# VHH binders against q9xhz8, part 5

Target 1, 326 residues: q9xhz8
Amino acid sequence: MGDTKVETISRLAQWRIENFGPCSFKKSDPFKVGIWNWHLSIERNRYLSVRLFPELSRVSKEQPPVAKFVLRVSNVGPNRRFYISPVYEKLLRTTDDCVWHVDSSFHGRFTIDVEFLDLKICPVNGGEASPVWPTDATMQSISTQTTLKCLSRMLEESILTDVIIHTADGTLSAHKAILSASSTVFKSMFHHDLMEKESSTIHIDDMSRESCMALLSYLYGNITQEEFWKHRLALLGAANKYDITDLKAACEESLMEDINSSNVLERLQEAWLYQLEKLKKGCLMYLFDFGKIYDVREEISSFFRQADRELMLEMFQEVLSVWKPV
Below, E stands for the ipSAE of ESMFold2; O stands for the ipSAE of OpenDDE; V2 stands for 0.75 times the mean of E and O plus 0.25 times the DockQ between their complexes.

## First folded at step 1 (VHH)

Design c9 (framework vhh_7b2m_4)
Fold by ESMFold2-Fast, scan of step 1:
Structure c9 (fold): chain B 326 residues (1-326), chain A 122 residues (1-122)
Amino acid sequence: as target 1 above (326 residues)
Amino acid sequence: EVQLVESGGGLVQAGGSLRLSCAASGRTFSEYAVGWYRQAPGKQRVVVASISSGGSTKYSNSVKGRFTISRDNAKNTVYLQMNSLKPEDTAVYYCAAEFGSYTLSEPYYEYWGQGTQVTVSS
């Protein structure tokens, strides 16, 4: 029994003060919002000083709140008067991190309201700041996880597959809808097949069953980094052929990560063949700016016999840009 | 449009050699990747060898070291030199062309030839 209890609903907290005089101090009972217990305190000397702070605990020390909020002080009578704070957005760790000074004539009976507009967890040890309340990003993340689980099950359990893929060394089952959504080329191919009354088949004779499985794993959202790395050259060929532009870009980025003297000429040829501008520039930089051309001098003659004329011209221009005559 | 015509097939004894030619008419053939495929009766059509517009070559494991693919862009012709032929190489051989690609896949070939029969006797 007392006036220290704070009532909460949703993002609102309200503290009712019954007997508050001049030169007085009061601290509320703890109230829970988010993962923290909070206190309000009021102190009157010249001004009414309102404070909002988290209760000192392991949680508040290790995961302090970043809060966006508004404070309000109002009387409880029929001629209601109120004062509203600025919008505060602060990391709250101590009792002094939020102090609101109100030039208020309120005596005896009044209410203090807190409206939280946003609330985040900010780990002291440099962890990611995370929202307490669901946001569009939070809901999108949950929805994405659910969708990926469904797609993975469709592939793993062969749920209502409607196309058979014949690879170089085996067959795989898949869904026309997934392939068509992922590739304009598959979409065009199946548009003609959708008029047929027999089970559709497609031939991807230029891929092994294992590399084609990696392609399907990518399209159904369950590919691992190890699988991607192992099959990235086959995936590049498929991405180019079936117009899967995001996969083609991902393969290019991956191939740039491990350029070395044993693969640079092959990477340069692939970059030229698939019009991979970043990879081409990376290979040329490796060879000429880093002087690694000397590490491949034994292989260069074979490369020149099979290289495209325009690629050879670009290589010659790069040599001229690096080795300027004096 | 590109039209492909295969030639050079026939009957040969095991251990013998044949040279297949794929002649193209129409567009600038140098921009096309070209592949040789084979199909035995009752079997699926499988890739034998391919050559990119830049001249890079790829071979199936069954023919590697025995077959050589090459191109002559001035004549708009791609060749398949087949050495040390085996009875298992008996099939109809098809030429296929696709713009701007290294790898080929049957549903996406813009152009196919009519095929040429290769028969290898034991």
Scores: ipSAE 0.000, ipTM 0.092, lowest interface PAE 25.5, mean pLDDT 80

Design d1 (framework vhh_7qbe_3)
Fold by ESMFold2-Fast, scan of step 1:
Structure d1 (fold): chain B 326 residues (1-326), chain A 121 residues (1-121)
Amino acid sequence: as target 1 above (326 residues)
Amino acid sequence: QLQLVESGGGLVQAGGSLRLSCTASGRTYAMGWFRQGPGKEREFVASISWSGGSTYYADSVKGRFTISRDNAKNTLYLQMNSLKSEDTAVYYCAADRGYSSSEYPEDYDYWGKGTRVTVSS
């Protein structure tokens, strides 16, 4: 009666037992931690048995908790004694999933603490386990989102821009610090300009304003999948020229995904030009191992008139490797 | 208070495509799309975890619809391909306090006002 209430603060739940003697079992009122309502129960047989379990609901059935926690039982009085459980780390679904046996003679008044050290949601329907409270990964993600929002705003609102980029069909404003941090080539360009007191301009005449804006969107962390896909060939050229290694790898991976008969010869030429070994091997495999060379029979003659001699040699070597002696 | 605003709805021919967007006024965790057709109950369409690593789809839309998110922009997307007249509905964006995706409306605390999609035959 009356002492079934559990008080919570942050990751701590405390149950103050006022009267435990006339009965051998007591169950707490529900208390909320994370997305679940929880119960504590105590039972005195040979030992004091403490149980922690979630209240049965759709949430606890479909998204059961994986909890890392410690239980503590403490008496009230001048000679304060306490017992601390081992650290438990368990998937909790039923009243039997966590039972702690305490060899304790506590009677009357005492407190039970639950200290949650970690708490995760584990969906039973094939989802991944996810943290309830901020972790280093969670805080890193929040921090990353804040940083990306700031960088996006710097570009979109032209906040304190210090360099002008001249493209084939227009100009863009950007930040030397972002460009230099993203590209050793840009860093070298600006160090030379700073030493000689030259104008803060760069020329990217081989890109359209739209494609160059996509490059800046990538560097400032706000490029969309749609924009990336639309401009991936221009981005590949820029990544190669300005030594942006991660962008170059991303472009190669993207170009690997949609190799078909209409683009394979152009992709092979691009792979050769930009030294993309994975894309080159993928195109050669498509043509010769999958027998798709027949589908480009009319285009192949034109391709051979324009192709690099060493690339033609590699194509011939691939034919020889596929057509093994009978 | 978190607000969700859907956009991208409209009239489209059967076999066509539409992309729906949902912009949140602040931080979101797991999110989902639900729809309600004329004279029908609200039904699950798709959901996505906070990281984007886990997605769920209703059987009626598997292979045709793709859910994605851009956490930097606080925006949720639903790419709808090969649209059928049965896809005609008001589409609602929903956000959960939990990090894991769910197919149950009860798990979502925040809801948009909806965007209408009409698929003509």
Scores: ipSAE 0.000, ipTM 0.071, lowest interface PAE 27.7, mean pLDDT 80

Design d10 (framework vhh_7qbe_3; at its last look DockQ between E and O 0.00; V2 from the best seeds 0.00; counts 0 for: pae E 23.6 > 2, placed apart)
Fold by ESMFold2-Fast, scan of step 1:
Structure d10 (fold): chain B 326 residues (1-326), chain A 122 residues (1-122)
Amino acid sequence: as target 1 above (326 residues)
Amino acid sequence: QLQLVESGGGLVQAGGSLRLSCTASGFSYAMGWFRQGPGKEREFVASISTSGGSTYYADSVKGRFTISRDNAKNTLYLQMNSLKSEDTAVYYCAAHPLYSSGFYQELEYNYWGKGTRVTVSS
């Protein structure tokens, strides 16, 4: 039964020293707290020096600990005495980063405690320290993953579907609760449908089965970026028609991100059709504030032959707003 | 009112090349190619914006097919390279009134040609 073993429970580590003489040095066995192995060392000459440090490894070099902790030294005997350190809050890399000097010459048997009050990983790239112990963010992440897996299975396996969607070229099964929660238009439709017991059907004749499946994948939380990108115009139309505001905003954001001279006129037309104010302003700014209209001047005639009159008037007003002599 | 006429179809050996053309009347439109193989539903092949600045392709034809247009001639092209037996289909030209080329579904297009047949042997 050696005296180098440190006992741990959660955030507390305790090292029991059985025999410590004059001019002595002892280093504990490694003990695990968080993602690191730790050591305690004690050295006596004329005073006690207690050190806490992580074991040198790739983990401690790449992800060093920022620790907030308290050290205690307590004797064993009829007259119990204890010493408590200040609260330390330190980035610990080396054996010298935490040294506590105790103004006492404890001999024989005594106990050293480390109580960790907080513990964080500090990445070497200088990013913000991240907590080691579970937080509300951790629980939210786990909960979200569970919910998305559940919704994905409901759609993929058609678990207790209660509505049939007739598209232009096929049929899909879904859940009224999911559709109603995502769309005020679907909610209104189902309110009227609930007064009839014979059929639970909805018609989305202006979408293909494939595009409508992408819509459902979005609503059930399992749409991929590739599927979203492929169907983003059909999804935009559906989001507008069924008042799915988050999806409409996501489509607008997607169309904003790849504005260039080859697509700006198409994006402006889409922004006008679906009343996407942010995208419209972005396209107008691209064309007139950044002077990119000169890159598309040969395409403008064809654009104006297709463009809505009100859009053309707004473009003209934007030109007048931006163009200021003096 | 808009009339679309496809041409350039025919018999070609696997690994060969073929170019399809589609002539449109009237004003400029965003355009696309669709195909329908024997016993299959009509599927998207490629689309191009009114200006020709944006193009999109089905995964099955990416790197092999190139869509292009000549607005002065009101003509749409589909250059098909490295043809496979799976490419055997009737190819249809389609037009959309919006400028965007991001339309992948049959119902999104308002005007259609009668089709041109492509047969890939072996």
Scores: ipSAE 0.000, ipTM 0.330, lowest interface PAE 14.7, mean pLDDT 82
Fold by OpenDDE, look of step 2:
Structure d10 (fold): chain B 326 residues (1-326), chain A 122 residues (1-122)
Amino acid sequence: as target 1 above (326 residues)
Amino acid sequence: QLQLVESGGGLVQAGGSLRLSCTASGFSYAMGWFRQGPGKEREFVASISTSGGSTYYADSVKGRFTISRDNAKNTLYLQMNSLKSEDTAVYYCAAHPLYSSGFYQELEYNYWGKGTRVTVSS
């Protein structure tokens, strides 16, 4: 049986060589690690050169491995000697991408071991290599996804809900624990307000059922971009009212992204109302720094009639700051 | 199965130069050149390691011939300079050399090309 077979266990590959003899070069049979077939080769000249490389395949070409690994060369016998390579972390595409030179003259039986410490796959479309084997990060991701699915089901299926939310046009069921964990205001409502504690009901009359569902979806980690976009103003109001800081921030960011002449004045008003400084600045910049105030000439008078005096003052100050005297 | 295809052979005057090429379907092996002259046995000419870092030459061609490889192109080369009539032979590309007897005395290769003829005229 040719001494070209490589055996694998877990992340270890071992090539047993019976006799290198007069050969200057040997190549192993392919062995599978991860999603690639691999080869080891040895070349004897001044040094014993050990190479690890993937078998040429479509996968290896399109998605070459990034391998973190250690090589070990050991003789077989009572006077066992072994040499260990440095830890390599390399993108392996060709036979020469990784060469370990060992100053050993093993005559007779010896073994080449490859211990894979990590293995990553490069995306076809570019980007960062991803681990083939589960990592802590991977596990966290899996766990997170599972949790989110669970929470989503709890909401969707009303699993052990303990609070009824009365909205403007309907009712929803939710979990006090989730609401309380997400909002200090909700927490307070359930813990301190006697009436609400006993009735297991809360009233959110300023939101529609649909908007409130979006809020719950957010809190339970299952909101879609579409739902968020559709209800972001209502969500902003809710975030402000119930002191959901992260949601408020998310809404502010979203509103910052799509400022235009048709919505800038409304956005400015909302920014003022909810004390969104970033959005306010953005809107002011849009209007005055970029000179877009002229595009809203028809609406600006109405806006000024309704705007808070302090907002108007800020607007005026912004104008002064950008106004260059001719 | 590894396929080897030699090219670049031809007629050349003594003292001239010729470059042989060998294209391989795979290039993960050590490579070598052999030649067989008229009425002679096949003899070792040169070999090169997988990385190209090590080269070996027959004494008869040492200093005149240069073996090289381009792994990206899967191509083996033999630059032959100062050609002599004695260099007339069919030149064979070979892959995966094994030493059968002595380091440079006799090499066995797993894969062989069909050969390319080199004729050196006096």
Scores: ipSAE 0.000, ipTM 0.211, lowest interface PAE 17.5, mean pLDDT 85
Fold by ESMFold2, look of step 2:
Structure d10 (fold): chain B 326 residues (1-326), chain A 122 residues (1-122)
Amino acid sequence: as target 1 above (326 residues)
Amino acid sequence: QLQLVESGGGLVQAGGSLRLSCTASGFSYAMGWFRQGPGKEREFVASISTSGGSTYYADSVKGRFTISRDNAKNTLYLQMNSLKSEDTAVYYCAAHPLYSSGFYQELEYNYWGKGTRVTVSS
């Protein structure tokens, strides 16, 4: 009499029905696959109707499943019959989203199987659904995470460091292999045959200890967003000096996002110095196209005393292209 | 293995000129000149990048001294013009492992010559 439980293993669910005859409807107990609880239900008419749906909850409403699956109904005994559904691939929100009408009726004892071929979480605002189960690259993902943990530990615990970095206000320990793999400048620096004592130390006097630690955190793969944000200008300078192209680009993109009156002139100088065309144009647009130069009137004289003549020409040309005489 | 040998020092009258040379056994470093006057601590004079493209000078010699290098001859030079009595010192050649010419502190340099004496009279 207890035939409402659905057994699950891996991506399979099986509902064994012992007696379907005295009523025209049964609903299974909930069973969990992915992040949702699910129900199967059956309805007897001229034919058998099978429904698969998520249990209504905050989770299923905010993160409805997109499921790819197949259903099977079979009886047991010497005259075995089976029916297999088409492969469904559907967003499942309600009991009406998946109804399979079996081209025969079933009474008494039979089983209903579900095989989930794929299962995804639909985002609230629309967009690409994300998989629930590991992809083909699952072992590569595990390997990558393990590697990141090893690198983080090597830096944080100074495991077998082989170079001392002298910064402006302190020292740090690091690994020549990591530095060399990350930067051809560091690779060349260690390749030049200096005295053995000096080949185990380097000087980075243009960075504080804290900003140099941020650089190392980036190179070892464990820099935080807070750490990056705090040291963006120092990291930009280091990325330029040590030819770390991806870091240089990341700094430029980040500095574009929060241009304001308090930083625009400094960023324009840095963009000119490091030949960052996107950041330069962004600063010029902020100042002239949006007219924010009036917000920096007090600072502009000092800026012009330091600015390159060609940069000043570009600034003037931007004024001419944007503003009309009255 | 890096050996630095200075030469070209001597006695000159105020307003005169001297050219110091520093020969190295290997010449792929950024280089600098330092000096130590009588009873004084050793002080920075000038530095030059590995390629020779960037130079920096102490304020006391800017405009009067010129640092240069010939990488084919493994030789560093210091041309000293308009010499003053305060320029009297032992001049040292130095090398450091970083490629930038912006380093001016004694502790940043790992290789040193034995020095050459410059005396400016009157």
Scores: ipSAE 0.000, ipTM 0.083, lowest interface PAE 23.6, mean pLDDT 80
ESMFold2 (binder alone), look of step 2: mean pLDDT 81; pTM 0.839

Design d2 (framework vhh_7qbe_3; at its last look DockQ between E and O 0.02; V2 from the best seeds 0.00; counts 0 for: pae E 12.8 > 2, grease 25.3 > 24.2, placed apart)
Fold by ESMFold2-Fast, scan of step 1:
Structure d2 (fold): chain B 326 residues (1-326), chain A 119 residues (1-119)
Amino acid sequence: as target 1 above (326 residues)
Amino acid sequence: QLQLVESGGGLVQAGGSLRLSCTASGFSYAMGWFRQGPGKEREFVASISGSGGSTYYADSVKGRFTISRDNAKNTLYLQMNSLKSEDTAVYYCAAGLWFGELSSEYDYWGKGTRVTVSS
């Protein structure tokens, strides 16, 4: 069957019809674009009707296509004519999801083109559609993944390390460039070295080797949520000491996730000490907006005897700001 | 009754290093170091939480001093690097329920250890 084959190149599929009569129906052989096998069908009744649909399979059922495309019908003879569809953007599941009616008297020999402008995979769970072809966002994602793998290898394999970190209970090797780029304090420490390539060491005796490894894992882009959660207080202290503002903000967000009656007063003190405005506000809301101050009634007395006077004044001001005058 | 005893003070040259220690019994308290120089008021140096998970430093010592603790040995440390003449002071160990930079946050105090940095 010479006229059922569809030729593809990149985002273009072309079906060449060699003999098409009145009141006829033809369906193409399957052709692959993206992760799907596709069919074109053509039918002439009152109008010429062109259909594009994915072949029914597990892939098309579980990962159906969202396609943005244009259809074109053109003759190949001396009296050349072109008909172009509107731009379609559709979720394609069935043979009826894309039907293009061409108001033309095409018969005999002609071609049908499908030009895909965009293709996405739509998950059955109703999640966000993912692109099939490289885009700026896709290339940025690939580039980011490559960079993170590179940084992770530099730390894990100790590739050209140039600084030794002495912790409370062990040593770690790292890169001055990464530390300096992440911390103005580390940058200053290394800037004053006269012989930087000789005996470069720093002391972080206020951190365990495990906590300091978590800090490095953060800076090199390979820290896990479990590691971060476990070490978030040590990481907060380090972020403040070494002026790592993004890490300090991340620790603040994490500490807000599990505010409860057993930790709220300690977290309020930590928020005050490290100037963590979101965490401070979260603790104040927990105590006063949610009425949890009554759950810490005995502890609050001890807290007030030892709390900063300015913090106590801010607590009072927040109580007043929560109360509506009318 | 918590009793704090400092040690490790002495005479050191500018640019040198010195480690101070503070011993106590059964502390799960927040701990801090304060200092008082000749003719100056007592000032905050560094503090550490009861668990050792959180630390805080005065701006004048950030990057030079490190506070740490060993709860198994009931010992607090202050590692002082790149010492300056301005660091000459009597250094006091303090313990309290809350960690921070205010003297009022600490209930127990040592008698101090002298550090002299020669020019």
Scores: ipSAE 0.000, ipTM 0.283, lowest interface PAE 16.6, mean pLDDT 81
Fold by ESMFold2, look of step 2:
Structure d2 (fold): chain B 326 residues (1-326), chain A 119 residues (1-119)
Amino acid sequence: as target 1 above (326 residues)
Amino acid sequence: QLQLVESGGGLVQAGGSLRLSCTASGFSYAMGWFRQGPGKEREFVASISGSGGSTYYADSVKGRFTISRDNAKNTLYLQMNSLKSEDTAVYYCAAGLWFGELSSEYDYWGKGTRVTVSS
C-alpha cells in the first residue's frame, strides 16, 4: 500500500503507517541518511517491535554505520499516546542489531520517527570511525584553532588586504587569495580583472555591508551561529551567485530546520528560486505529508496568485502522491 | 512517554527578574513557552528551534525575555527581566517536531508553573 515510504528531513525520518491492524509485520521502503539506505520494520505479537537497520549492500557491509539515535512511536486521534526509546548508540550491520520493544500495542494509524543524534562511518581498514556530520570534537585541535585565530585577525585588522569590496551601503577589505580559494567564481573574476585592468576592487551591490561581512566571516572561518542565522537568506543568495557549494547546502539545511506555518510558503518560493531540492521537499512534506496546509489555508490563495505555474504543478503532484486513495 | 517538567515560578515584584526552566526527558525538540493569564486565552511567549539556532518572541515580551536551551542537559530556559503585572500567568513549556508560534505545532505540554508579579 502507499504507507511504506519514509520521509526524511535533516536528521529526522518519519514513517506514517496508515493500516496496521490485521497485519503482523511491515517493512518500509529504503530511505537515505548519510551514505546508507535504511529500513524500518515493525512486528506485532503481544507488543510492537520496531527495528532500524541499513539496507544490505557493499557499503553497509564494508562501511557499517555507528549511529546514535532515538526512536519514537505515536498514534493519532483523541487518545494520543507517545513512546520514546532509550538513546541507542550502536554499530548497525543487520536487522537484529537494533530492536525496540514498545510496552504497548499500536493498531491502525500511527507514526514512527527516528532522530539521528550522531552518525559515523566505520573505516574499511579498522581506524577510528569518521562522523557523517561534523562535531565540535573534530574542530578542537590546537592547529585548527590557531589557524582560525590567524584568519580572524587578518580580516578584523585588515592585515595585508588586497581588494576592496563595494557593497550596497559601504565597503569592506579582504584578501583575493581567500576569496579565490573559496570560490571559482571569485577566482575567475580576479583572473579577468588582472587581464582587463581591474585588480583591486569588486562590487557586490546586492548585499548590505553587514550581510557581506557575514559572508567574509564564513569564508575566514569566524562566523558565529547567531550571525549565520541572522543572514541566512543573504548568504544563500551569495553562495548561489559565487558557487560556494558547502555554504549553499548549509543555508538549505538551516532553513529546513525551522520551517513553520508562518514561513513555509515563502520558503517554498525561495527553494524554487534557488533550485533547492531538499528545502522544496521539506516544505512540501510540511504542507501535505504532515497536513499543515490547513494551518495556512487563508494564506495559500495569495501564494497561488503569485507562484510559478510549474511550482503549482509540483504541489499538485505531491498531493496526488501523498493522499492516495486506500 | 515524553515528560516536560517546568520549574522556577513564583512571586516577584514588578521590575524584577525570574528564570524558568523546563526539563525534557532525553530528546532535542523544538520547544516553546506559552502562558495563560487570569481570564485570558493561552498565548505564545517564545520559541526556539531544536538546534537552538533560531528564536522567536511575542511582541509583548521582546527585549525583556530571552529563550535559550542547553541540549546536553535537555533543558529549556526562559529568562524574564523587567517583569510587569501583565506577565502574571501560568507558563507552559511545549515541545514538538516543528518550530513555530502556533500552539498546534506543539504536541507535548508541561503542567505549567505559576508566575505572579506583584506591584
Scores: ipSAE 0.000, ipTM 0.312, lowest interface PAE 12.8, mean pLDDT 82
Fold by OpenDDE, look of step 2:
Formats: structure tokens, sequence, C-alpha cells
Structure d2 (fold): chain B 326 residues (1-326), chain A 119 residues (1-119)
């Protein structure tokens, strides 16, 4: 059975053949690379045909490999000759998906090498194939995740915190460095001759402790969707106040996603207040382009009484722009 | 050319058992059994990898049929248990580079052996 065994090291598989004999074809034992078992086969006819294919299994069927690889055939002896295939990059599902034809008659001992350059897994549900081996992108992802965990721990465990935040109903500890890196306003507070610089204490009286925690969670990269959703209005206010541009944008996008008749007027007011042009436009489109203004008839009068004159003018202009004369 | 010779076919009563054999004249990469019933197309029954480590069965025979091989004897077997009238067919041994479910995956075929299951 020694003649069918394939040895593997790292991304290399080597099949040593002692004698091809009278056989027209030979198949290797299975060898594992990635999540698949593989086989090599050789067929001798007019030329030597070398095939690489995964062993038929549920995994290979449902998640066939995309392999980038090179084949090499070499004789064994003092006058070593070798043939190298082109670089193949193929989805391998069957024996015929990749065939390398070598115009050589190897008699006696020879070796077949497979060097895997890359392997990807096709997702069961479709989508882009994912690499089996780490890539630069993968490494960055891992590094990012590690960093986020670290930052999360720093916040959760109050590791070397250097600032106390006083909220409306409690206190929190944070890091000046993180706050300063995230907000020019915070940076200014800690770097200029402000009271906050001296006391290592800042006051955010317009936020609850819980909302402020959500803000910190965002800044430290550990906020959940649920927390974000729950506190998005408070976060928007904070983003605006402390000039956290990306957060402000995130809040705007979030608020645009769930515009309905029950919240559109409030959203419009918020858009106006915080100068969210996309949200404002979205709300106006909802009300006038889609004609949903009729669904808020009961609330619209109250809204008009409270709305800024400029907002009302803009609303009126929008109405005129979409109004089709009968 | 690889020659495949099937044996073991015959008449058997429903619920009975039969063992088919296929002798190969040479090395086979993978082997399988197919069958063709009266008025039906040839259909996959079972396949086994070259090493014997992997086996596949048609749903219709799963749990009843067992495919095995003896590489030292160059012989393929099909143990058929709990036979049904629907199993009546000519059974063909096949060999190829792939142990799949498709007839096209096999390069060599036997002449077949007839299995008749009487009710």
Amino acid sequence: as target 1 above (326 residues)
Amino acid sequence: QLQLVESGGGLVQAGGSLRLSCTASGFSYAMGWFRQGPGKEREFVASISGSGGSTYYADSVKGRFTISRDNAKNTLYLQMNSLKSEDTAVYYCAAGLWFGELSSEYDYWGKGTRVTVSS
C-alpha cells in the first residue's frame, strides 16, 4: 500500500510512485488539506494525465473547494527531470475539473507534487468564497477583533481610566485618550486650559448614565445594535454636541430606515434640529412624495404650531414641487 | 481495458437476500453498481472508493444493500438484503476514477447479471 500514500507538509502534498506497472491509471490514497480529503490520479495513455480532486463527501459536495495550485511531476534518480504545470485556480467538484497533461513517459519511480497556493471554501448558502488560510485581510480582522476586545475590557474593567464623567444620574470612568481621539471637542476639553483638564472630570448633564454608557460603548467599539437602537436619539445629541461625525451619520442612517407615520414628524423635527439633510429629505419625501401627509392629519396642526418658520417654508416648497395640478 | 465480470444473480423471493460479485481483471480506481429494470433507465445503486473507505447508496437501497470490496482479490461485492420486486433488474458492475452516482463517471462496465425478485 506504500505506493499510493500521499505525504503532506504545510501546503505541499507529495505522492511517491514506485512503479506505474501495467496499469493505465492509478489513484492515490486520500490526503487532507484544508477541510477536504483529496486524491491524485494518474492516467497513462497518449500522455500522462494528472488529476487533483476532492474526495466525494458531504462537505465537498456542499462546500466545494476553490483551489489555486501547481502540479509537479519528477523522476527519481541522479538525472532528475521535472515538469511543472501552469498555476490552476479552479472550483474542484469532479475528477475532470482539472487535468494536467504531461508529455512524458515516466518509467520507474517518480513523484507527483501538489503545491496549494490558496484554498477557498464556498459557502453553502451562496456568496463569496472564504479563504481557508489566513490572508492579510484575515489578519487585519483578527487584529481588529483583538483590539476591540482589549478596548472593551479597558472600559468594562476601568483599566487605567483617567477621567470621570458625571451624568444626569450617575458617574462613569473613561479614558481621555479614547475620548480625545474620537472627538475634537473632548480633545479640546482635555488639552486646553479648561476646568475639565485640571479636574479630570467632565460633566454631561444632559445624558443619563445609561445613554452615556452607550456612547462610550460606541467609542470603544463594543456597542450592540440593540443598545444603539435604544439610545440613538441621545447618541445623536451627543454626536452633535461633541462633533462625532461618524456617529451622527450612523444615527441619521438609522433614523432613515424606520420612518413611518407615527414618527415622521418627530424625525423631521430632529432632522431640522441637528441639520440632518438626508433625514429631512427622507421625511419630506415620505410626507409629500408618497402622500403620507394624509396619515398624520391629526398631528400635523400641532406640528405646524411648533415648527420653525423656515422649516415650514421648506415644507411648503416641497409641497409645491410635488403638487400636480388636477 | 479492464474487464469486469459479474456473478451471483438469480431468482430470489421477496424478502430474501442475494450477494453479487464482480471480478476485475486488473486494478480499479473506484467501483460501483448500477441496475436497469425492465422498461427503466439505468440507475445508480451503490459506489465505493478505491480504498473502500467511502461508500454511497441510492436512497432506494439504503439500509438494505451493502457494497464492499476486496482489493487483494480484485473483487467487488453487493450484499442485497430485504429484496423487493422493485429490485428486479440487470445489475452492472462499473469501474472508474470516481466513485460517484453518475454513470458517466465510470469508464468500464460489466455485462451484467440478472436479479429477479419474485413476489
Scores: ipSAE 0.012, ipTM 0.279, lowest interface PAE 9.0, mean pLDDT 86
ESMFold2 (binder alone), look of step 2: mean pLDDT 83; pTM 0.850

